VH-VL binders against o60147. Designs and how they scored, part 13

Target 1, 175 residues: o60147
Amino acid sequence: MLEKNKYLYIFRHIQTNQVLLSQGNVLKKTALFQLPYPLQKPVAPNGMRPAKLRKDHWVPLLKVEFPNESMFQSVFMQLLNYRKYRSVQPLTSDLLKLPIPVRRRKIMRQEVPNTIADLADILNKEKFPENSVRLQLSDKSDSEYADWPPSVQIDSEEIKLSRGFREKTTVDEAR

## First folded at step 13 (VH-VL; framework fv_dargistotug)

Design gb49
Fold by ESMFold2-Fast, scan of step 13:
Structure gb49 (fold): chain C 175 residues (1-175), chain A 119 residues (1-119), chain B 106 residues (1-106)
Amino acid sequence: as target 1 above (175 residues)
Amino acid sequence: QVQLVQSGSELKKPGASVKVSCKASGYTFTSYGMNWVRQAPGQGLEWMGWINTYTGEPTYAQGFTGRFVFSLDTSVSTAYLQISSLKAEDTAVYYCARDEYYSDAFDIWGQGTLVTVSS
Amino acid sequence: DIQLTQSPSFLSASVGDRVTITCRASQGISSYLAWYQQKPGKAPKLLIYAASTLQSGVPSRFSGSGSGTEFTLTISSLQPEDFATYYCQQDYEYPTFGGGTKVEIK
């Protein structure tokens, strides 16, 4: 049995910058229910299924390794709650003046900086042990969207994007 | 102008290999997936699979594993389809086509490459 | 795989005619259906996506409708340049195409 619930993977969409959270290195279709807006098109009024998962459009944004499953679950649930909270906030007057498609693109584009800021905020409020949470990013400059607490150690090595990203996760990397 | 330009027609004998190229221009190559579609003479369109241009990860439809290989050269914005151990049944026009995220459809197509396998 | 059945497989029509082509999916695909036009010796051209959304630059005489398992492509007033083969295609799962409908001049 591998400790799958110890790792949080965050994926971003290559065009829209929308974010999906995953408990493993593989996105499941159910992750699409995290999105407030359709990715590629509206679902028909009587549609029974969510937007299709285009796996070739998603790439890793970051990977978080927690000391244990309990800390992982706490942070994961808090991130989902932050996303829900953001979805019900009133839109600013600047956003309300934009046409709906433009408004949605602007909101979606902000999901990466928002998710990173939310993660840091949660970790700053939780008093985890020093250097107990390991953060690995695909682009280290994304860490600049937030101030990180002493509990976080940022890996000097970026996530390598390659033909076999899904297959790159080994037992050693999952630990 | 956004376009995909494919290599010229090929006439091959059974057992040979062929490599078809698809050169993209007018857009950011790595921001769109690339699909391969074949059409046998007098037949309809058949999806072969796609390749993630950002990661290089290919996905093949059932029936197009083994002899068919999708690859990329991102430095020249080009996708490739290689077919090894050619058979007469591989005779077809092969198309590359870009998938457009917002439409979830193939909005830009190459002109097609006719591969004829004949003894 | 999801099977798409087009009907009719071919039809003959005159300029000015209203032409309707039907596409039926073996399972529900919501609105994940596109329509393409292919002229002899040419690559397919996207006409409609999301079942009913007209692609930019495509004449307004083309329209699509339907959801779930039953879809239609309509050409309200056939023009000489519309004689072609038309394909439906789903992208709900791995892409599949319908068998095509050849529209030829009467």
Scores: ipSAE 0.007, ipTM 0.529, lowest interface PAE 10.2, mean pLDDT 81

Design gb5
Fold by ESMFold2-Fast, scan of step 13:
Structure gb5 (fold): chain C 175 residues (1-175), chain A 120 residues (1-120), chain B 106 residues (1-106)
Amino acid sequence: as target 1 above (175 residues)
Amino acid sequence: QVQLVQSGSELKKPGASVKVSCKASGYTFTSYGMNWVRQAPGQGLEWMGWINTYTGEPYYAQGFTGRFVFSLDTSVSTAYLQISSLKAEDTAVYYCARETYYILTGFDYWGQGTLVTVSS
Amino acid sequence: DIQLTQSPSFLSASVGDRVTITCRASQGISSYLAWYQQKPGKAPKLLIYAASTLQSGVPSRFSGSGSGTEFTLTISSLQPEDFATYYCQQDYEYPTFGGGTKVEIK
């Protein structure tokens, strides 16, 4: 059976700040194939990408709700294409001036702001209905990495990291 | 098996120059940057800088600009540290150390160290 | 640059003791912190990287924890070969080392 998805689930690695996109609220091992970025090539077995998916190492970053599957597919595919594009671009002159350790750290840390900026850029170029796309973040301040179009409604409720992409319950807000 | 082998100890007079070598083996030399770390007698570790082994571009930490030069000879997988106009405060053990794979922390392999003594 | 402060600078311990060393960073460094062991006259040896990941070949009595600005190295049951100076090091920005902690027999 074919499942119609309206949600994009975005995960962040707790140590490296690398980002994975998922069509479901649970990461599949195949999601690791999204990680050719940055351009620097792995040279050791204990390299950038883990051999196995360690689900305890990935936490929610962002959940995007679309009004229908067609809009979801369009944005999801475009976001994957933005990530591919970034992976083959030459490093900027600013990054090339940094020592290798600093450069490595900055490249990895930039995946969260880059993914958020790319998502916003895609949504700004699409002409979706006003307030038709709902964003829910684990950290509301991450929304400040981009300017959002009128089609986007940002949820005031944050995703609780201890519960993954499960909905925030009323009892979780009680003192 | 990865190994970094440094040149032997040096005894120099103030104003002289010294060139310390660090020969790498057991891995592709240009795939990992090389760091230089200094340790004065009885003191802690001090990062001096790094050299990009692929491009040959050095970076010097604050306090190590001017008299200190990092260079390479990729044909023999060797990194060099040259100190000119030696001063008594340059007396230290100098280590070369390989950066870990590009997103990992720390330095995974170290040379044995080269003692440079500056005395009249 | 990012300053790392280690405490204590010196401690005396007996074989079998639990030893704890702290490293504090002047700003958030995520988990980009490594721990080294240095014995007299020898080069430093990497013990732990990414704050908590044990380097291959390092005994399981060594463990690291922490993230952000506060990090800890623990030796669960000190052995004779563990008497050494221990250093933390960050490479979140340009690399810097802590001042070291000398672990001595008493």
Scores: ipSAE 0.014, ipTM 0.536, lowest interface PAE 7.9, mean pLDDT 82
Fold by OpenDDE, second read of step 14:
Structure gb5 (fold): chain C 175 residues (1-175), chain A 120 residues (1-120), chain B 106 residues (1-106)
Amino acid sequence: as target 1 above (175 residues)
Amino acid sequence: QVQLVQSGSELKKPGASVKVSCKASGYTFTSYGMNWVRQAPGQGLEWMGWINTYTGEPYYAQGFTGRFVFSLDTSVSTAYLQISSLKAEDTAVYYCARETYYILTGFDYWGQGTLVTVSS
Amino acid sequence: DIQLTQSPSFLSASVGDRVTITCRASQGISSYLAWYQQKPGKAPKLLIYAASTLQSGVPSRFSGSGSGTEFTLTISSLQPEDFATYYCQQDYEYPTFGGGTKVEIK
C-alpha cells in the first residue's frame, strides 16, 4: 500500500487530449472532478468533455515515482492547483480570435504539454534530492516539453501501461 | 437512414482466418465509434472492444487480445473484424454497433450480424 | 470490470401485463445504463439509454428508471411483439452486458 502511494500516473484522452491525474494506475470516477467544466454532449471530434468515464478512452501519458508518499502528495496537490489557476487566467489574444469551439479544442490540446511543464516547474521548485524522482513517459519526446531538474531521472523505457489501465502483455506490445 | 450492413455468413475450419466487414451509411462514419459484440449460440451479448473511427485506434476487451484485429477503411466507411487461428469456441454471431464518442446514447444502430461457424 | 446482474432470467407473462426487469450493477454507474431488445435471429435494438431516456421510435409503453446500482425496465402493457430477450448494458466503464431476460408467453 505504501509503495502504491508514491506513484503518480497521468492519463490523456485519446481524442481531446484532456489530462487526468491519478494516484495509482487505475482512474477513479472522482478523477472527473479534475475537469474544469461540466460534461457536455458533443459528437466527435469536437474535443468536448466526455459525459462518462470510459477507461478505454484514456491512455497513459507518464508515470512518476517519488521517494515517498509525502512528496507525491505535495506534487499532486500543486499540479491540481496549477490547473485551476490556469483555468481562470485570461485567454491569450490569439485564442480570443478563434471561434469558441475551435478555441476550446485548442485549449484542450494544450493540456498535455501544459501539465508536463507544470510538473517540471513544481519539481524545480521542490528541490528534491538528485535522481530521487523517476519519470517514465509513454512517448519519450514528451520530455522535451520542459526542462527537468537534477532530481528527475528520466527512464529510457516507455511505460508499460495499455488502454484500460492494465499492464501491457506481449500481445499488446506487438500491435 | 443510418445503416450498418455486415458481410455474409462464414464457415471456417479450425486454424483458419476470417474477416467480417461492417459498412456504414447514412451518417458521418468518423463521428461515431464502432463496437464489436459477440454472441455465441444461445448465449448473451459480449462486448469485444471498439475502434475509434476518427483516429483508427482500437481497444480490445479482455479475452479478445491477440487473435482479434479491428481495422478500418474510411474511404468506404467500413469497419473490419479479423479473427485468426479460429477455434470452435469462436462460433458465434458477430455484430458491429455504432456509439457516440462522448454522450450517453447507447449502441443506437447495429449491423444485422455475421454468423461465423468454426467446424472441422 | 463492472458486472451487471439481471433478474429474472426468465419471465412468463400475458398480453396486457405489466412487466418489470431489474438490472443490478456491481458498483455505482450513475445513469450510464442502456436497455436493448433482441428477437430471435435479429440484432439487438436500443430501447432506453441514460437509464431513462426513450430511444426515438420506441413505444412509450417502455420506460427505464434507476440510478447508481439498481435499474429497472418496465413495459406498462405487454404487446405481442414484445416477447423477446432484454439486455441491460452499462457504458460508464468498459461496456458490459447483463445476462439477459427472456420474456415468454404464459
Scores: ipSAE 0.404, ipTM 0.777, lowest interface PAE 1.4, mean pLDDT 88

Design gb50
Fold by ESMFold2-Fast, scan of step 13:
Structure gb50 (fold): chain C 175 residues (1-175), chain A 118 residues (1-118), chain B 106 residues (1-106)
Amino acid sequence: as target 1 above (175 residues)
Amino acid sequence: QVQLVQSGSELKKPGASVKVSCKASGYTFTSYGMNWVRQAPGQGLEWMGWINTYTGEPTYAQGFTGRFVFSLDTSVSTAYLQISSLKAEDTAVYYCAREYGDWEFDYWGQGTLVTVSS
Amino acid sequence: DIQLTQSPSFLSASVGDRVTITCRASQGISSYLAWYQQKPGKAPKLLIYAASTLQSGVPSRFSGSGSGTEFTLTISSLQPEDFATYYCQQDYEYPTFGGGTKVEIK
């Protein structure tokens, strides 16, 4: 059986809460294409969006383990579609009344709860076997953004990695 | 066990400057913004602004431009508020507060009383 | 700036009473409102955010409601430890606080 790509690695920006999805435990600069950069032309003092991929800015949000590659591909593509759908929706009048830096901050902050809610929505719509999908979170309270189906098992142990999903190095141990 | 521990009370003369510290522990300092909130004696709460703990970029509320400076020392997980050219009207308890999500403040320092009198 | 007006500014109540505090915004702020409790000589404590979401560890007798411009904090059965000053705060724009409501023993 082919079981590569059965893990979905989800990262969040340390201050903005913007979310990036990855098939691997290391972010590539192409992941930045998930962010709606073409729609955010003016730079703002508190915009906080990165100009380039700075790996130290991105920390683990959650890791999802799927029983096989087919389930991984289905969920991953649906999450990307949910993200694209959200990015093209008209802004509410509430958001349009806000100054651009504040509006940008509100939109970015919602990516964590939105991504978790979207993941739960997808998993609730799919008929996966009981306890077949394992979630491991950096902060277990983030699981409270959604109601999870019986197919989901939330790991009791939180992710302790502070620099992506990579293992500790000599440099990390010296700190 | 998130904690924000502030420096002790200060008694200053008009025209002096003061620097208040706020030392964070129990979490990754650069993952959450730090806010400053003032409370004059017998008065309510007033948001002064915030500092991005990763970039060091401060943002000041309308009434707090000029004499007020937010800064950081990330090596010791400490945020600072400096007030120059102190006036009697600056007499207040100054709080640092950690940002939760948007500008909700989930953990607060114990406050630093700054008294400006001649 | 968004102005928040709290009413009443002061109330006297007895243990077991149902207490309601209102907060009115000068413009629509959706659900971007938090409530804090401040006891004498202490820093404020976050009770409720997003208008109605109870912060972890806060007793269930506290509840928040409202959206847009009218918001209410309710304490269903006042306890001795609840005598404090309560503040609303909006985070729709840059933060502003209400003037506070002091809840004292009758």
Scores: ipSAE 0.007, ipTM 0.529, lowest interface PAE 11.3, mean pLDDT 82

Design gb51
Fold by OpenDDE, second read of step 14:
Structure gb51 (fold): chain C 175 residues (1-175), chain A 119 residues (1-119), chain B 106 residues (1-106)
Amino acid sequence: as target 1 above (175 residues)
Amino acid sequence: QVQLVQSGSELKKPGASVKVSCKASGYTFTSYGMNWVRQAPGQGLEWMGWINTYTGEPTYAQGFTGRFVFSLDTSVSTAYLQISSLKAEDTAVYYCARETDWYGEFDYWGQGTLVTVSS
Amino acid sequence: DIQLTQSPSFLSASVGDRVTITCRASQGISSYLAWYQQKPGKAPKLLIYAASTLQSGVPSRFSGSGSGTEFTLTISSLQPEDFATYYCQQDYEYPTFGGGTKVEIK
């Protein structure tokens, strides 16, 4: 469907706060490739890639509607690059002093605000037309993690979602 | 139409190796995971693991590590199961099954490959 | 691993009967439950996925229900071609299958 190609959904894990980018409101298991390390049994430790996509563990964080697919693709790829860049950054001395599980948890907690800030930074650089990008958040307070350019119109209404599922929409992919 | 076609029956001796192929057609091979399922004679279905057809990453179920190897040849849309050091207990029908990216259901199956291990 | 227990293991029924098969999970698996039909010498065939969604091409006499830990497959009116073995399968975590339920002719 052409319509979903201009929609960016960002999902967060309800427990780990890991973040996944999605083209459209249906989160595909291939999205897990965004997370580090190979698939392993049993359940992956915090900060690693789960072997299976458990949809009921992921909820929409925000939704972005772009004017067209090209703009979406540009932003999407940049977001992935930003994430990769962060993943290779050296750990701070403070983090190195923490036990590995605690360290991982602390890093994971930053994925949500970092991703939101990345999105804003990318959009600020892209200089899209004013009010051409529609942003809707599951929690409006999350918009405070960044300064948004004039191209972004933030909806006053939060994303409506069911627990563990994608945003409720009138138009949905039929499966 | 989606189709998974597996290689023919195999008769092997203990200690030998076998490689079963599963050729996919009618869809984008790298867009769907491929699972392997074992069924011993008169027994139920047993999940062996799966391979990510996009990345080539295999995941093996408990009890199917070591002697079992999943591999791909994406140029011919084919998944492979190799079993080494065959045992009599490996006698079974082996299925490949495509996994959807929705609820992870196995919507298409190969016809199965009987591997018989006997001295 | 998540264990699935099917009941009954064997079921004798007649054409036209209403048949119900139960699948119980050792823990909550939401709706990540599928049902398959297997006939002798044939590969399994997907009937139901997401606990209650009928796979395309499957007769409407098949239906699935349940969530969490208890699931059921129902055949509203058993047909001659429905005599087979049925398996439930979860994909909440790593896939596991139920032990199967063989539906035989009475």
Scores: ipSAE 0.038, ipTM 0.687, lowest interface PAE 4.8, mean pLDDT 87
Fold by ESMFold2-Fast, scan of step 13:
Structure gb51 (fold): chain C 175 residues (1-175), chain A 119 residues (1-119), chain B 106 residues (1-106)
Amino acid sequence: as target 1 above (175 residues)
Amino acid sequence: QVQLVQSGSELKKPGASVKVSCKASGYTFTSYGMNWVRQAPGQGLEWMGWINTYTGEPTYAQGFTGRFVFSLDTSVSTAYLQISSLKAEDTAVYYCARETDWYGEFDYWGQGTLVTVSS
Amino acid sequence: DIQLTQSPSFLSASVGDRVTITCRASQGISSYLAWYQQKPGKAPKLLIYAASTLQSGVPSRFSGSGSGTEFTLTISSLQPEDFATYYCQQDYEYPTFGGGTKVEIK
C-alpha cells in the first residue's frame, strides 16, 4: 500500500508513556507535533515534548487494522481531535496539589490509558460492521482500559514493525 | 540525590578486554536512558551511543560497533561498557551520562573512568 | 551525522569581560542544542539546554541564544571560576559534540 493505508499504529515512549500516532509502521519526526503541553506552562526546563524523535525510545502500544482507508482516516482524525481537546483542559485540583515534576509524570503516564479509552469511544460511536476492526496490543491487559464494541476483534499476534523503524535513515525522516 | 558512580581506572595491554561499570542511584533506573561518552587525552567529547534502560536495547554511534558492548544489570541499577580487543587508540576517559526524559540533554554524569592501553 | 563547529577554539580574557562562543551546525537542528562546562579533571556540567534555557543552579551570567544552524553561548562578566572548556551538543539526531572552546583567564 503505497498510497492507501488502513493501519493505525500507536507508539508509547518507554520512559514517559507519552503516545504518538502513526499512519503505518514507521514513525516520522513530524509525529512529535501531536504531543500536548499542559495548560499551565511547566517550570523550565520541562515540557511534555521530547527533544528529538529517537525511534529506539518508542515501542508499539497497539496496531489497528480497518476495513478500508476511509474508516482509517475518520478514526485517525477523530483521535487527533480527542488528543487536542485533552491538551487544553484545565488541571484538576488533585493534580495541582502535586509537586510539578510528579504532576508532569502523572499527566504523561495517563496518555496510554487515555488514548486507549479515546480509541474505544470513537469505535463505539461509529457503526462499523461486527468483527471488522482488528486490534493488536503489545500488552493485552491494556484492553481493560476500555469497553470495546462488537466491531472490534482483539488479537494476540505480535505487532510487526518495518525494517527501518529503529534505524536512523534519511527515508524515515523525510517521510 | 542523583548519583552516577563509575568503576576505577584500568591499565590494559593491547588485545585485552575491559568492562567499565556505572552504578546509578537516587532515581528510577529504567526511567532514563544511559549514554556513553569518550574523551581521549587532550581531545574533546565523543558520543559513543546509548542503552535503553527499559528494554535493554543498545544503539551505537558510527565507529563504536563490533568491539564495544553496552549492557545493564537492572537489579543493581548498573550500566556496563565492555571493550574487546583493546587498541592504544582506545586510551580515554569514559563517561556514563543520564539522558533526560524531556529535552534529551545529559543532566547527570559519572565521574569518568580512565582506561589506558599500553604495551 | 550532524557536525558542530565551535569558534574560537581558544580564548584568553580578563575578569569582567563579556565572552561569546559560537556553535554552528551542518544542518538545521531547531533549538535542540545544549552547552556544557568542563573543568580540568572533571566530568562535564550541563549549563544550558533547548538552546536558551538555563539549568537550575547555573549563574545568570551564562546565557544561550540561537536556533537552526547558529548558536551562541555568552558569559556576560567572566569570573575566575569560569576557566574551563565549553562544549555545544546537539540532540536533534544522534548526539554530537562541538570541538570545544578553551577559556583561559589572563
Scores: ipSAE 0.005, ipTM 0.500, lowest interface PAE 11.0, mean pLDDT 81

Design gb52
Fold by ESMFold2-Fast, scan of step 13:
Structure gb52 (fold): chain C 175 residues (1-175), chain A 119 residues (1-119), chain B 106 residues (1-106)
Amino acid sequence: as target 1 above (175 residues)
Amino acid sequence: QVQLVQSGSELKKPGASVKVSCKASGYTFTSYGMNWVRQAPGQGLEWMGWINTYTGEPTYAQGFTGRFVFSLDTSVSTAYLQISSLKAEDTAVYYCAREFDYSEYFDYWGQGTLVTVSS
Amino acid sequence: DIQLTQSPSFLSASVGDRVTITCRASQGISSYLAWYQQKPGKAPKLLIYAASTLQSGVPSRFSGSGSGTEFTLTISSLQPEDFATYYCQQDYEYPTFGGGTKVEIK
């Protein structure tokens, strides 16, 4: 059968700048398991990761459209691998000098530029066809965190912050 | 360094309205959500809701919809609580409190604003 | 709403005593519990979050333990400045507070 376009939905935490990847336009609580553990020593078991998913704290960062499932899966898996790699790297001496709360906040704030840079690096290595991958950002200035290959087309329209990726259901109207 | 400063005490008659302010300093206002907690005289703490300082969207706890309105002025790093149609049972100390690191634990609190509603 | 029940509601203690306060949740809340200290006429102060993590600047005589539905705040050697009301608070769902425990001089 003919392939349908596939979407990767990327969310940003409004206050911490942490990033979550989703195959669907609605975040599930299990997405929290994607978050790296930025501390080498946990202050408490619950301190090793966010306590709960508060959906109103997560807004769209960007949406990536792929022409087929093969391209989607390749990029999605590589992006998860990049995030895992970053989570196991030793902390720099500069970060280790900072108090734990300041260090954590600084590491979290880098997730947006890091995710965008990682995405661009993956797309540059994959050599996909010209204009085959479409990016739509909530803030177009975030595209400046990386240099994009010819395979990428950046949408002139930004994602509306208040709407997010969700559409109002009409199930009750149809019933 | 981090400080939340609230407006002064208010004495109001039933049916009046009041607007309490909470001015933040020493941190980036939009990086932390702001919560409202009240405490009636001699009673415990009661969470009223929060406002997303980045989007301006309020969330109210059950029992605090309708007469209670959370708002912001990000240009002066200030959050507001407005209570309309005041009732005697609204008599309480109202606190603003900053949420702590992703969670709704509260690391910094305003000094409190006493609102007294009496005829 | 998740209900938090504190016991005792009141206790009398002397300087140097070990004080234990219990907080029970109406359902499992994992480790999503904090403890606050409130002195008369003052705003509450965060002591412990995530059930057992001591907030920066809080004396080491304070400790928290527990998970699920039963949690404990312990003051290992009560000091004069520790006479206050203590509240537990959960962050598993929308926040709720316990009824408070007043610690008074014996």
Scores: ipSAE 0.007, ipTM 0.510, lowest interface PAE 10.4, mean pLDDT 82

Design gb53
Fold by ESMFold2-Fast, scan of step 13:
Structure gb53 (fold): chain C 175 residues (1-175), chain A 119 residues (1-119), chain B 106 residues (1-106)
Amino acid sequence: as target 1 above (175 residues)
Amino acid sequence: QVQLVQSGSELKKPGASVKVSCKASGYTFTSYGMNWVRQAPGQGLEWMGWINTYTGEPTYAQGFTGRFVFSLDTSVSTAYLQISSLKAEDTAVYYCARDLYEDTYFDYWGQGTLVTVSS
Amino acid sequence: DIQLTQSPSFLSASVGDRVTITCRASQGISSYLAWYQQKPGKAPKLLIYAASTLQSGVPSRFSGSGSGTEFTLTISSLQPEDFATYYCQQDYEYPTFGGGTKVEIK
């Protein structure tokens, strides 16, 4: 018996490092609503535009497998709440010292480490059964952004998803 | 079959409050942002702000902070605009409008709600 | 705010005429500009977005051009249903609209 939506697919933007969460292995344009103020352009004259969904600009970051849809929904909603919480917090004095374009770029670059840390924090608080959550990364070194609970098993195999919206076999795997 | 249907016209006295509704149908409500645009009698269009229908987070344009509140009821695919402490200059047709998910361009509009504020 | 100035504010035209409306931005907005048509008592209708992309279902006689600070909406052969007010709108920062151009029958 299988439940739908027991996988969380996390993508990152190759230029801005912004993160999008997806319930499917193909990123949908509706995922853009996860970005803080996704329909608003930067206030700064030369500011960075919020990431747009272009299939060549988003790459897999990590995939999380949950034992059931209930656990997936709980973690997914909490992760979205963490993202919202971060977006409405006052900027630190260190960030306020930076010019607006530099400040925006620094904030966007932190979305990958922040998302991974938030995921680990949620999983540590939820106390799920040992080895019940499987984590597969595109780059295993990204797991070092957090300390993982006993409920998480990090897959030794990296994600084979290529750039864009579908899985592809690499040339290296053909050899 | 995408439709945005707004509540009927309102006549209010200064100092009162009004709540305008915008009911969406024919698409997944949380997949598109919702915007509010005002048009005073005989005047042009003025963007008031938008609400992220997925997160519920509102953003207000310059000049539309304080008295104006955007909210949602996702269970009935409806967006709301509440204006408190109404003033004569709030007299206008208020439109809700759906954006394109990558850009703030408005592809579908409600029919408009006339709010008249007079003593 | 980015200010959009439309010219002319009013024009009179006949069916079959080629009509051009200009929108000037107070700063560079790349190609983040849209055009809308509004008929009396009705909500606006999106005609063109991203400066030159025609919205689905909009007649090919409508076209947009320009980038940076100078944009033009062209109606190649004006039809009776085209008498309306036209607005430009930028999507580079918080959205703002131009003051509108009313196209009336001669």
Scores: ipSAE 0.006, ipTM 0.477, lowest interface PAE 11.9, mean pLDDT 80

